# VH-VL binders against Cysteine desulfuration protein SufE (sufE), part 28

Target 1, 144 residues: Cysteine desulfuration protein SufE (sufE), of Wigglesworthia glossinidia brevipalpis (q8d2j8)
Amino acid sequence: MNKFIKKINFIKNFSSCENWEEKYLYIIELGNKLSPFPEKFRKNSNLIPGCQNDSWIYLIYENTKKIKFYGDSNSLIVKGLIAIIFILHEDLKLSEILTFDVKPYFNKLSLTNYLTPSRVQGLSSISKFIKKSARCLLIKEKIL
Key: E = the ipSAE of ESMFold2; O = the ipSAE of OpenDDE; V2 = 0.75 times the mean of E and O plus 0.25 times the DockQ between their complexes.

## First folded at step 23 (VH-VL; framework fv_cilgavimab)

Design i3 (from j5 with heavy chain K28R V32I R100K; at its last look DockQ between E and O 0.86; V2 from the best seeds 0.00; counts 0 for: pae E 2.5 > 2)
Fold by ESMFold2, look of step 23:
Structure i3 (fold): chain C 144 residues (1-144), chain A 121 residues (1-121), chain B 112 residues (1-112)
Amino acid sequence: as target 1 above (144 residues)
Amino acid sequence: EVQLVESGGGLVKPGGSLRLSCAASGFRFSYIWMHWVRQAPGKGLEWVGYIRSKVDGGKTDYAAPVKGRFTISRDDSKNTLYLQMNSLKTEDTAVYYCTKEYYLSGYFDYWGQGTLVTVSS
Amino acid sequence: DIVMTQSPDSLAVSLGERATINCKSSQSVLYSYNNRNYLAWYQQKPGQPPKLLMYWASTRESGVPDRFSGSGSGAEFTLTISSLQAEDVAIYYCQQYYTTPTFGGGTKVEIK
């Protein structure tokens, strides 16, 4: 599938970067490709707790089958990290998002090898918030 | 060719103020966290504080001995880092170095030549 | 803050001989998540600013001669100069960057 190939191609391209500087610049580039964050959803309920920068994530069904991920940050680096995490969640159902583990991919990409412990914890906060958002959508779906 | 050049050091009496500058070149200044590190004459190195890159939100943090007295700022249009030092004490006497952090990793890959601040009366 | 302790305070080594500098942290700077030691070494020659030698405890910065090597993990680290040269006369500092940066007190290396 073309979408699955996109995730595989991303992993290949990122892993092909020669050093952390190239990865750092690529992270910023990926963040700039995110869809504009809808301003009506830029509110505290969509703010990621425990992140050093103000960062927002919002998940919504585009239709009954497809989930749209919106993300933004006042840090271009964090925005890029959000974009990477979104790519890793490509084509997952809400139930699959709840059990998805990003850590093996972070290890494969060597992403955390260059970050301080507090910055690695920030990545964990993003992933945790996506799971919370997915859980909220699943509850709403089951109730009404 | 990365260069960091500090200026603005000098002699000042206790309670006085000084403003240090660091002219940066040879790298993407707006993408880089910048730090100040000081070294009292004949002594070791002491971290003073940082300012995050503008792309990371531009927030500052400081070592406890200087918190509330020192302010770090940056002007990305001039590739210049600043240290405003107020309420200076004799224990602030040191060579002040401007340093560049390697892309969020936490260590300092380039240092300036330093500028001497002497607080005495 | 993590306290960094270096030993010895100074050492004198004959040209061509081995110099060994020790650095100890008050708590581990090894992060189990990525298995990295958040430790750097700097060289400060007389009249000059510090210069990066090593990072991640054992990775040599570009342009640093291979006679410099770093080892250790957790809370105890060593910088070794396998064959001391005249240009290696300097003060050497370790630094942790696990948390708020702190430096060791320095080790002055002199020609014996």
Scores: ipSAE 0.491, ipTM 0.830, lowest interface PAE 2.5, mean pLDDT 89
Fold by OpenDDE, look of step 23:
Structure i3 (fold): chain C 144 residues (1-144), chain A 121 residues (1-121), chain B 112 residues (1-112)
Amino acid sequence: as target 1 above (144 residues)
Amino acid sequence: EVQLVESGGGLVKPGGSLRLSCAASGFRFSYIWMHWVRQAPGKGLEWVGYIRSKVDGGKTDYAAPVKGRFTISRDDSKNTLYLQMNSLKTEDTAVYYCTKEYYLSGYFDYWGQGTLVTVSS
Amino acid sequence: DIVMTQSPDSLAVSLGERATINCKSSQSVLYSYNNRNYLAWYQQKPGQPPKLLMYWASTRESGVPDRFSGSGSGAEFTLTISSLQAEDVAIYYCQQYYTTPTFGGGTKVEIK
């Protein structure tokens, strides 16, 4: 669905950026790789609380047990950040999402070194929202 | 080379209006948050407000003393930042600096030479 | 808003001597998540705009002489000029960018 680079390659590419400017531009590039966000999912229930910009996330659990991630924001940079989070969650099972911690990856990538605390908190909000959504899907699918 | 050049300053009466411009060059202007900072004569630096980049939503925010009176805007096609000042007060007298934020960091890596705004009867 | 307080207001130092400027924030500008201090220092020479000297409390901007150093963490910060030069005569400002930007009142550094 999302035409993202693989997690391992993303980590390599992002880590190879020489400075924050390059990382910034790469983030924007990733944002442009997000699949179009279906308007039917643009509901308040899918609005991420705590973000500086209006942002939406919606997860679909398919019969193949594959998770489709949809995200959007009024900010392209936030879209890029959402894309990064989606990349980090690739190939995870719903149950694994519940315990997945993005912070070690953020540290490894030095992603948060030049972000304001408010922006970092936004990232955390996105992660929390994904976990919440995953939990809801698990319940819906009678896995929990 | 990064350059920021302010213009539009001058003498204005209280209650008057003035529009400042800042011409930017040497960087990807459209990707950068831009700020206005002012300095009253013989005083310190005071943040006035900012405008986000379009890629980050293009929102604005202002210091309390200028809220409702000042408006920051930008024309990315012209690499120009604006400060519309209405209902000017004597305490608005200052050199107004256009400043560049370093990619969402919050600190200002480049400053213009400033333009003087004098509000006096 | 975070209030920034600088001390002293003015400082006269002999050429070649150490100049020390202090900056205090009303609350910590250290972010625990990334362990970075959201604090910058600027130099403003007479008749000139401010110039960035230091960011993240202790990282020198490109082109800034080694005699300038930043230290401190949390809510207490210091800018040090190890050996004052004539060209260092200026007003120095600290600025926090942990939240909405705010500046210290400035410290005027002069030659004694």
Scores: ipSAE 0.836, ipTM 0.936, lowest interface PAE 0.7, mean pLDDT 95
ESMFold2 (binder alone), look of step 23: mean pLDDT 94; pTM 0.956

Design i4 (from j5 with heavy chain K54R K59T R100K; at its last look DockQ between E and O 0.81; V2 from the best seeds 0.00; counts 0 for: pae E 2.2 > 2)
Fold by OpenDDE, look of step 23:
Structure i4 (fold): chain C 144 residues (1-144), chain A 121 residues (1-121), chain B 112 residues (1-112)
Amino acid sequence: as target 1 above (144 residues)
Amino acid sequence: EVQLVESGGGLVKPGGSLRLSCAASGFKFSYVWMHWVRQAPGKGLEWVGYIRSRVDGGTTDYAAPVKGRFTISRDDSKNTLYLQMNSLKTEDTAVYYCTKEYYLSGYFDYWGQGTLVTVSS
Amino acid sequence: DIVMTQSPDSLAVSLGERATINCKSSQSVLYSYNNRNYLAWYQQKPGQPPKLLMYWASTRESGVPDRFSGSGSGAEFTLTISSLQAEDVAIYYCQQYYTTPTFGGGTKVEIK
């Protein structure tokens, strides 16, 4: 139950940033909007491999067929990046997450223009982890 | 206006210790990665190490020649960057610059005037 | 670490003439994901600290005169001063920030 801005408004806001500094600060702001990460989910199985900072993601599939995204990191910047990825995944079905590509959005937002390759790879790792988690949920729910 | 002012340089004997400071102003210091770069007399630039911003974990990394001997730290409340240099060697003789990284980009948009460290017996 | 090699070590150019500095990286610093070259140029005048001239290989930092231009991609880069001025006497360094930062050895530009 993250209190994020809607995807369309996020895209508008992010694109309206005049420079990378503004985007950077906005990313930090978004990170602070992440729902508290339940400590019971802070385990190795939810640790994202390939991130520069310890980061965790956990997905919950509700009976309403809505997906709750939980994320955390030792880096507030990474938290912000996680928030962005969560925003991009809003209202997607589990099955849609499996094929969702964030790269077009990253390009559109010029999000990766000032990130180091390692940081960008971290973003990819987060995306991959979300897909993996979604796949597991699909299996668990006997949808797949 | 961005300003970086190094201090603490001087003459020290081999095996000695020295602590450099870099006073920063004119930008959100706590959000920025800071680096130390040194330049031996008449030589080129050599990266020494960095410290991440607290918002990005605050971790450090060092060049191989100084690893284990140098420690970078920061006091965000004072907008100050530090370089603790222990077990100094003659080859550590250099002007030491503190430099600001442009928000995770990896390049350095501002540099201090530098402070000279001379290691000599 | 990526090794940066500059050439020449020193360059003497007449006032108003073109100065060309080359920088080569031991591996490509072009990131395919965003198609950007993680390469910067710095100018260091005598008795002064380095000053950022270029980033992303060819983008001029604010306040940098138009006579300065950066070009190249991948592992080969060039800094060009189209018309050398007296105030351009300096040592120029390239730096990659694709990985842990490393600098070229520098190129000293003097007036002939």
Scores: ipSAE 0.837, ipTM 0.936, lowest interface PAE 0.7, mean pLDDT 95
Fold by ESMFold2, look of step 23:
Structure i4 (fold): chain C 144 residues (1-144), chain A 121 residues (1-121), chain B 112 residues (1-112)
Amino acid sequence: as target 1 above (144 residues)
Amino acid sequence: EVQLVESGGGLVKPGGSLRLSCAASGFKFSYVWMHWVRQAPGKGLEWVGYIRSRVDGGTTDYAAPVKGRFTISRDDSKNTLYLQMNSLKTEDTAVYYCTKEYYLSGYFDYWGQGTLVTVSS
Amino acid sequence: DIVMTQSPDSLAVSLGERATINCKSSQSVLYSYNNRNYLAWYQQKPGQPPKLLMYWASTRESGVPDRFSGSGSGAEFTLTISSLQAEDVAIYYCQQYYTTPTFGGGTKVEIK
């Protein structure tokens, strides 16, 4: 039950916003709820290419064998978009992350209807980097 | 009630410098991208550049004719946008407007009254 | 850069009559991903700054009278004033925001 509360609550709360301004502010709020990004992983290898602002994503197995998502950005709106994408990947295994498509959710929420084309491409860069990070984890798992 | 008030325009000789200010009120200034748009006397509108909101990283970009000569900055504690204009040319003569972008959408929902910059000998 | 071309440069319209302003872009400003036209219209009355009238080609800004309407898609757009009023004397500009903002050259609307 509790495993999907964040995703269900996100969809309900985002859909309840009356206009783009309210959705914009809610996106920033979600970013503020991300776990602190470990500073030892704030390096160029974890920097998202194709985003015009500095943004980082790092995936790691916890001791419970669950995947922990870390994300940060010097843009609070991009940090919030990262948080949304993390919510959409809630409870997915590595293999599921590799094939998961965020676009149907973006369309359902009309998230991209308010953004310029270059800003929409920034969202695609985030999703692509999560898949790259998941592939890197799989490679490390198989090699070791 | 959104208000944008430009100041600092005036007469300056070619090669000179001038700093424009835009006082903002009625919205969360740190959450919006701010732009400068200019209008030469009797002419149309020309985009000059922007500064991103603090929440979006605070970086700038400029139109080619002003790149390297103009610098946009912001002071979010004073709700103020600035345009530092160096190496001014006669073709920089215009009314300069500060404008507010509607939350990453790309269009300008509010404009100031403008301040006139005249560059002549 | 996307070049915006407005026509006519000037038009005179009797009070209560329809005014039609055209705007063409050098490439489509319709983004197929979200099916939105990245086009805005601004009104600039004599001695005043520009004021937003329309965005997304056909969405009227709050407080703009319903005699103003926008239409078109892709690369060709129209602003229509269905019944011209004295306060509508202004220069009207289209603006694309698909990429780096560019404006049309303006259309001056006059009574008569």
Scores: ipSAE 0.513, ipTM 0.822, lowest interface PAE 2.2, mean pLDDT 89
ESMFold2 (binder alone), look of step 23: mean pLDDT 94; pTM 0.954

Design i5 (from j5 with heavy chain Y50W R100K; at its last look DockQ between E and O 0.91; V2 from the best seeds 0.00; counts 0 for: pae E 2.5 > 2)
Fold by OpenDDE, look of step 23:
Structure i5 (fold): chain C 144 residues (1-144), chain A 121 residues (1-121), chain B 112 residues (1-112)
Amino acid sequence: as target 1 above (144 residues)
Amino acid sequence: EVQLVESGGGLVKPGGSLRLSCAASGFKFSYVWMHWVRQAPGKGLEWVGWIRSKVDGGKTDYAAPVKGRFTISRDDSKNTLYLQMNSLKTEDTAVYYCTKEYYLSGYFDYWGQGTLVTVSS
Amino acid sequence: DIVMTQSPDSLAVSLGERATINCKSSQSVLYSYNNRNYLAWYQQKPGQPPKLLMYWASTRESGVPDRFSGSGSGAEFTLTISSLQAEDVAIYYCQQYYTTPTFGGGTKVEIK
């Protein structure tokens, strides 16, 4: 499992960054905290469409109803962004993921202020993919 | 203090090759996208190409006029940016600037002094 | 590619007077997601490299005098020098970074 800082503490830390450079470096740091991505999950079906860099996400639904998030990218920056998204999704139920909106958090964090539109679109793609994956898991688990 | 110092410019014949270097200091070079921008004598600024940081995949892109002829590379261990120019044309005559992008923002916060490349028969 | 058009090509202004430079983009460089204009201004003095003057259309780079201001949104932008000084003689360029970087043709500002 990912060893991430709690969402509330992440928000505090990220918001305390004095400038974009600090945020940038923190993002890289978070990327390095991602759990190793199992190679068996590195499939085209788990490849995120619309990202500038090859990126993969895979969700596992445990019997304890806990969701394990796996992510990877050829870009460490993207890895960091994936980590942020994972942090934002912590403790959410599968059903809650379907309606979860990351944009308010991105705005709060000013995360997208210095990202190119293409990069922001990549973030959106990641979020959409997570929702799609969650939906598939819900169906698989016969919850939907 | 951020410093960018270009070198390698000079006179070359059409069809020739030249390699420019940009020595960077004063910032985490390996984390930054770098760009080349050129300026023909008495003309405006023209973007040449960029190279991403390794942490962002290290990919490159080029302006249409130089695509296929120019190659941008970097050696992070030496904090150096390169521009390999092949099949040079007279219209490639320009001062070539290396520029630093401000951490994925897309704008250039620092510029080198430039190095002049003259392509003439 | 987004085409940037500056006007005028050259401008002669008396010392202490207002200088106004316009920049137009072929398409909007305002991103609706973050409501930011991906537009920068650069100053290039004679014999010198360009220097970042303004980014996000209206944010002054550190060390830039207050007499410089950027305005506009979408596809229309303006750089204003409220009181032209001798050291402001330069060519000014706008640049969009909404997509692949492109520059305006530049505006030469001279003293009348």
Scores: ipSAE 0.818, ipTM 0.928, lowest interface PAE 0.7, mean pLDDT 95
Fold by ESMFold2, look of step 23:
Structure i5 (fold): chain C 144 residues (1-144), chain A 121 residues (1-121), chain B 112 residues (1-112)
Amino acid sequence: as target 1 above (144 residues)
Amino acid sequence: EVQLVESGGGLVKPGGSLRLSCAASGFKFSYVWMHWVRQAPGKGLEWVGWIRSKVDGGKTDYAAPVKGRFTISRDDSKNTLYLQMNSLKTEDTAVYYCTKEYYLSGYFDYWGQGTLVTVSS
Amino acid sequence: DIVMTQSPDSLAVSLGERATINCKSSQSVLYSYNNRNYLAWYQQKPGQPPKLLMYWASTRESGVPDRFSGSGSGAEFTLTISSLQAEDVAIYYCQQYYTTPTFGGGTKVEIK
């Protein structure tokens, strides 16, 4: 994903959209900016349970204190929703990811006000899987 | 601006097949879910099925009365939605509408004019 | 499936008078997460396809006159035409989109 998209710029840009159609297209655009998903990590252990579309998330250290989020989906809208959630986790370390709550941001942006209940549930599944992935990486950190 | 035009309706005998088309224009067809809704003469509206947008993986789902007999498909290069109807029954007699969903919201913001399918011997 | 029940099946209303159409769902279509009612209203004039009138229970579609209003929450909803005009003669359908779409049976509105 393009590291130049800061949380504050995302909130400004998303809030400036005139209507749901413009927000919908922006969500897809954000997904297109995600870094290519490494194929060696495209496996069942990285598959998000409870998503209607095949979707993957993988977290890895980019350097000693910076975490790289990889995400992909066979749905461009779900890929965009993953990208938004990644932006909201900007610059968090593992311990902070475990306690971070995305729901206040979704409410502030009215992101869920235009989605069916099944799509809103999908956002919860993505957030839960990020926490699972962070716990897994934290365990590896303690072992290594 | 948005236009949906159905075609392919007609008279068929029970057990027959028919393919309906819906030509779409004025919006990004590949970005929206499309639905079929039918209305028997003098009766109410009945949802037939959907096909997800290409960007959302393109899966279909159907109402129970038509599962296994009807197939929804789309050709995004032609901006066209299709309904293949097989093993037709007299109860399938209806005006068939194509509709577009407003960007994952679940309601139908535009409807076509409809095409009549009559199933009788 | 969520069953949608409309009442009355038909009503006749004098020009300029109020028409009230009721719609009940077999379960709530209010999603507590976003506090939205997943209910739409459609107008079908004679010989025409349905046309979107209202969504989210009470939001008018662009171009719909303000004499049309929607109210209700959860499982009970109303569509009100405050001053009936001749062009409002139609069948009105409610539709839930909380789950797989289902429609009410329709309410025919005519001039008395």
Scores: ipSAE 0.493, ipTM 0.832, lowest interface PAE 2.5, mean pLDDT 89
ESMFold2 (binder alone), look of step 23: mean pLDDT 94; pTM 0.950

Design i6 (from j5 with light chain T59E; at its last fold request DockQ between E and O 0.84; V2 from the best seeds 0.00; counts 0 for: pae E 2.6 > 2)
Fold by ESMFold2, look of step 23:
Structure i6 (fold): chain C 144 residues (1-144), chain A 121 residues (1-121), chain B 112 residues (1-112)
Amino acid sequence: as target 1 above (144 residues)
Amino acid sequence: EVQLVESGGGLVKPGGSLRLSCAASGFKFSYVWMHWVRQAPGKGLEWVGYIRSKVDGGKTDYAAPVKGRFTISRDDSKNTLYLQMNSLKTEDTAVYYCTREYYLSGYFDYWGQGTLVTVSS
Amino acid sequence: DIVMTQSPDSLAVSLGERATINCKSSQSVLYSYNNRNYLAWYQQKPGQPPKLLMYWASERESGVPDRFSGSGSGAEFTLTISSLQAEDVAIYYCQQYYTTPTFGGGTKVEIK
C-alpha cells in the first residue's frame, strides 16, 4: 500500500480536476516534471514509431533493482502523457512491465473519453514501445 | 470569456489572394488547435483545415479542395490565427469562421462571427 | 471521408410541440474502446455563427436548455426539441469528429 503512494496521489489529484480542461492542463504540468532526457540517447533507435510527434523513451537500470525511465517529446501534451504512463509503471520489475496493462487506469481516469480515436491509438504506441524497450534490456542482460 | 474575431474578408478576383486573420482572447491560445470552417451563401458548413496547438508541434492539415492553395498559420505572441488564400476560385466564396477545438476532443466549442470572402470577376 | 446526411431538410413545428431531427453517418462513429459516439450538434440562428449544442451525441453544452436532447448510436442519431420555443428557430447541423470533421447538410426548423 505504501509503495503505491505516488500512484495513489496521482489518481487523487487527476480525479479532483473539475473537467477535461483542468485535466488537460495538469497533463502538461506533469510532463514538465520529467527528468531531463540525456542527449546522448536522443537517437532514432529510441524514437517511438507511429507517433505523430517526435517522442523518445529510454530505459536503463539506475541500480541493481531500480529501472529509470527517460522520456521526451516535441509536444508538451505528449510529454505529459508519457509522464502519466511512467507514474503507472513506478516500481515495476522488467517482468512486470512486460505484462502491465495501462488501459484499466486510462478507463478509470476517463482519460481516453475525451480524445479522438487516432489520439487514443497514440497512447497505445507509447505503452507498446515501453514493453519493447523492457524486452531489449532483458535480452542485453542475458548476453552479459 | 472566450472571443474569436475574424477580419480581412472582401471582394477578390479569381486567381487573386487574400489573408484572413482571427484575433483570439480569453484562453491559452498556444494550447489549442484552431480550425477554419466556411459556409457558402445559403449552404451548409464545410471544414477547411486546422493548425495544431503550439504545444503539439503546430502542424497543419487541409481539406482536399483547398490543399496547396490555402495556408494556415498562427502567431502565438499576438494570439492570432491566419488563413492565407491563394489562387482563389469563385467556389471559394463563403463566410469564413475560425473555431476552437475543445482540447483534443475534435468538436468545436467556440466560433467567431465570420468574415465574408467574395470571389467574382 | 465520412458523409453525414440529415433529414428532413426543413420542418415546421407548432410552438410547444416536439421537433425531431435525424442524422446518419456513412460509417459508424462509435469507438468501441471508450464506447463513445463522436457526434456533435450545432445550432445556427439567422445572421449568427454556429453554436455548440450537444457533444458525444447526448451531452448538452453548458447553458443549453433541458428541452434539447440527443440520442442514437453508431451511424444513426436524433436531436429532439421536446417543446419548441420561438428562440429555437434555427438551422441545426450534426458533425462527426471520429475522423476529419464533416457536417450534415443542415435542418431548418421553423414555427408553423
Scores: ipSAE 0.574, ipTM 0.848, lowest interface PAE 1.9, mean pLDDT 89
Fold by OpenDDE, fold request of step 24:
Structure i6 (fold): chain C 144 residues (1-144), chain A 121 residues (1-121), chain B 112 residues (1-112)
Amino acid sequence: as target 1 above (144 residues)
Amino acid sequence: EVQLVESGGGLVKPGGSLRLSCAASGFKFSYVWMHWVRQAPGKGLEWVGYIRSKVDGGKTDYAAPVKGRFTISRDDSKNTLYLQMNSLKTEDTAVYYCTREYYLSGYFDYWGQGTLVTVSS
Amino acid sequence: DIVMTQSPDSLAVSLGERATINCKSSQSVLYSYNNRNYLAWYQQKPGQPPKLLMYWASERESGVPDRFSGSGSGAEFTLTISSLQAEDVAIYYCQQYYTTPTFGGGTKVEIK
């Protein structure tokens, strides 16, 4: 399972970067911290549509009500971006994911200021996919 | 200091081949997308193609006029960008620049001095 | 591909006077998500490679003099040299990077 820095500390660290290059490097670092993606989850149903590189996301809802996030990509950069999104979703209830908006955080971090539109759209796709996955889990758990 | 130095240009006949190199220094080359841009004599700038960084999949893309004939590659261990040009045409005559994309931004913050490729019978 | 059109093709301006270069894109290069214009300006002096002057339409690259400014949004942009200097003689290019990069045809700036 992913062992990322806490959301609040991530925000501080990312915001402390002096320029986009530093942020870029930090993203790569985060990508390297992404937990290994179980091969059994690498199937088309978990493939994120519209991403610049093949990317996969899978969520596990534990009996403890905790959510396990798994992600992978053929791009280390995208892995880093996935990691950021996972960090932003930390401690959220499954139901809260449905209404969680990452955009304010992206703006706060200036994450999307330097990325090309296609890359930004990729971020959006990842977020949407997570919401979709969360919805499916809620239905499965008979919560929704 | 960031530096890009192109080499390999010269005179070649139509249908011929040529390989350009771009030596990079002063930055972590392997993390950066690299592009080729050309400029015909007395003309404007024309994007040729790019190669992604390995950390971003290492894929390539090309402008329509050169697609299928040109191949961009890189050797990160040598901090070198390449442009293999096959089936050269007279309209390929240009100064070829290697340029660095500023970390997925889409704009080019550093350019080499360029190397001239002349395709003539 | 997005087509970039610059005007004028050439411009002669007296030293110390204002030079204005226009650039139009066939479609908007303003991204609504981040409200940024994916437009750059380059300066190319004779016998030299292009040099980045401006990015995001109005952000000056490091080392670029204050007399250079970029303005505009959407599909119409302007590069202004408030007081033309001798060293500013060059061809200026706009470039969009909203999609696959494309350049304007260039504007040659000379001293009158």
Scores: ipSAE 0.875, ipTM 0.945, lowest interface PAE 0.5, mean pLDDT 96
ESMFold2 (binder alone), look of step 23: mean pLDDT 94; pTM 0.956
OpenDDE, look of step 23: ipSAE 0.829; ipTM 0.931
ESMFold2, fold request of step 24: ipSAE 0.478, 0.420, 0.423; ipTM 0.827, 0.805, 0.805
ESMFold2 (binder alone), fold request of step 24: mean pLDDT 94, 94, 94; pTM 0.955, 0.956, 0.956
OpenDDE, fold request of step 24: ipSAE 0.872, 0.867; ipTM 0.944, 0.942

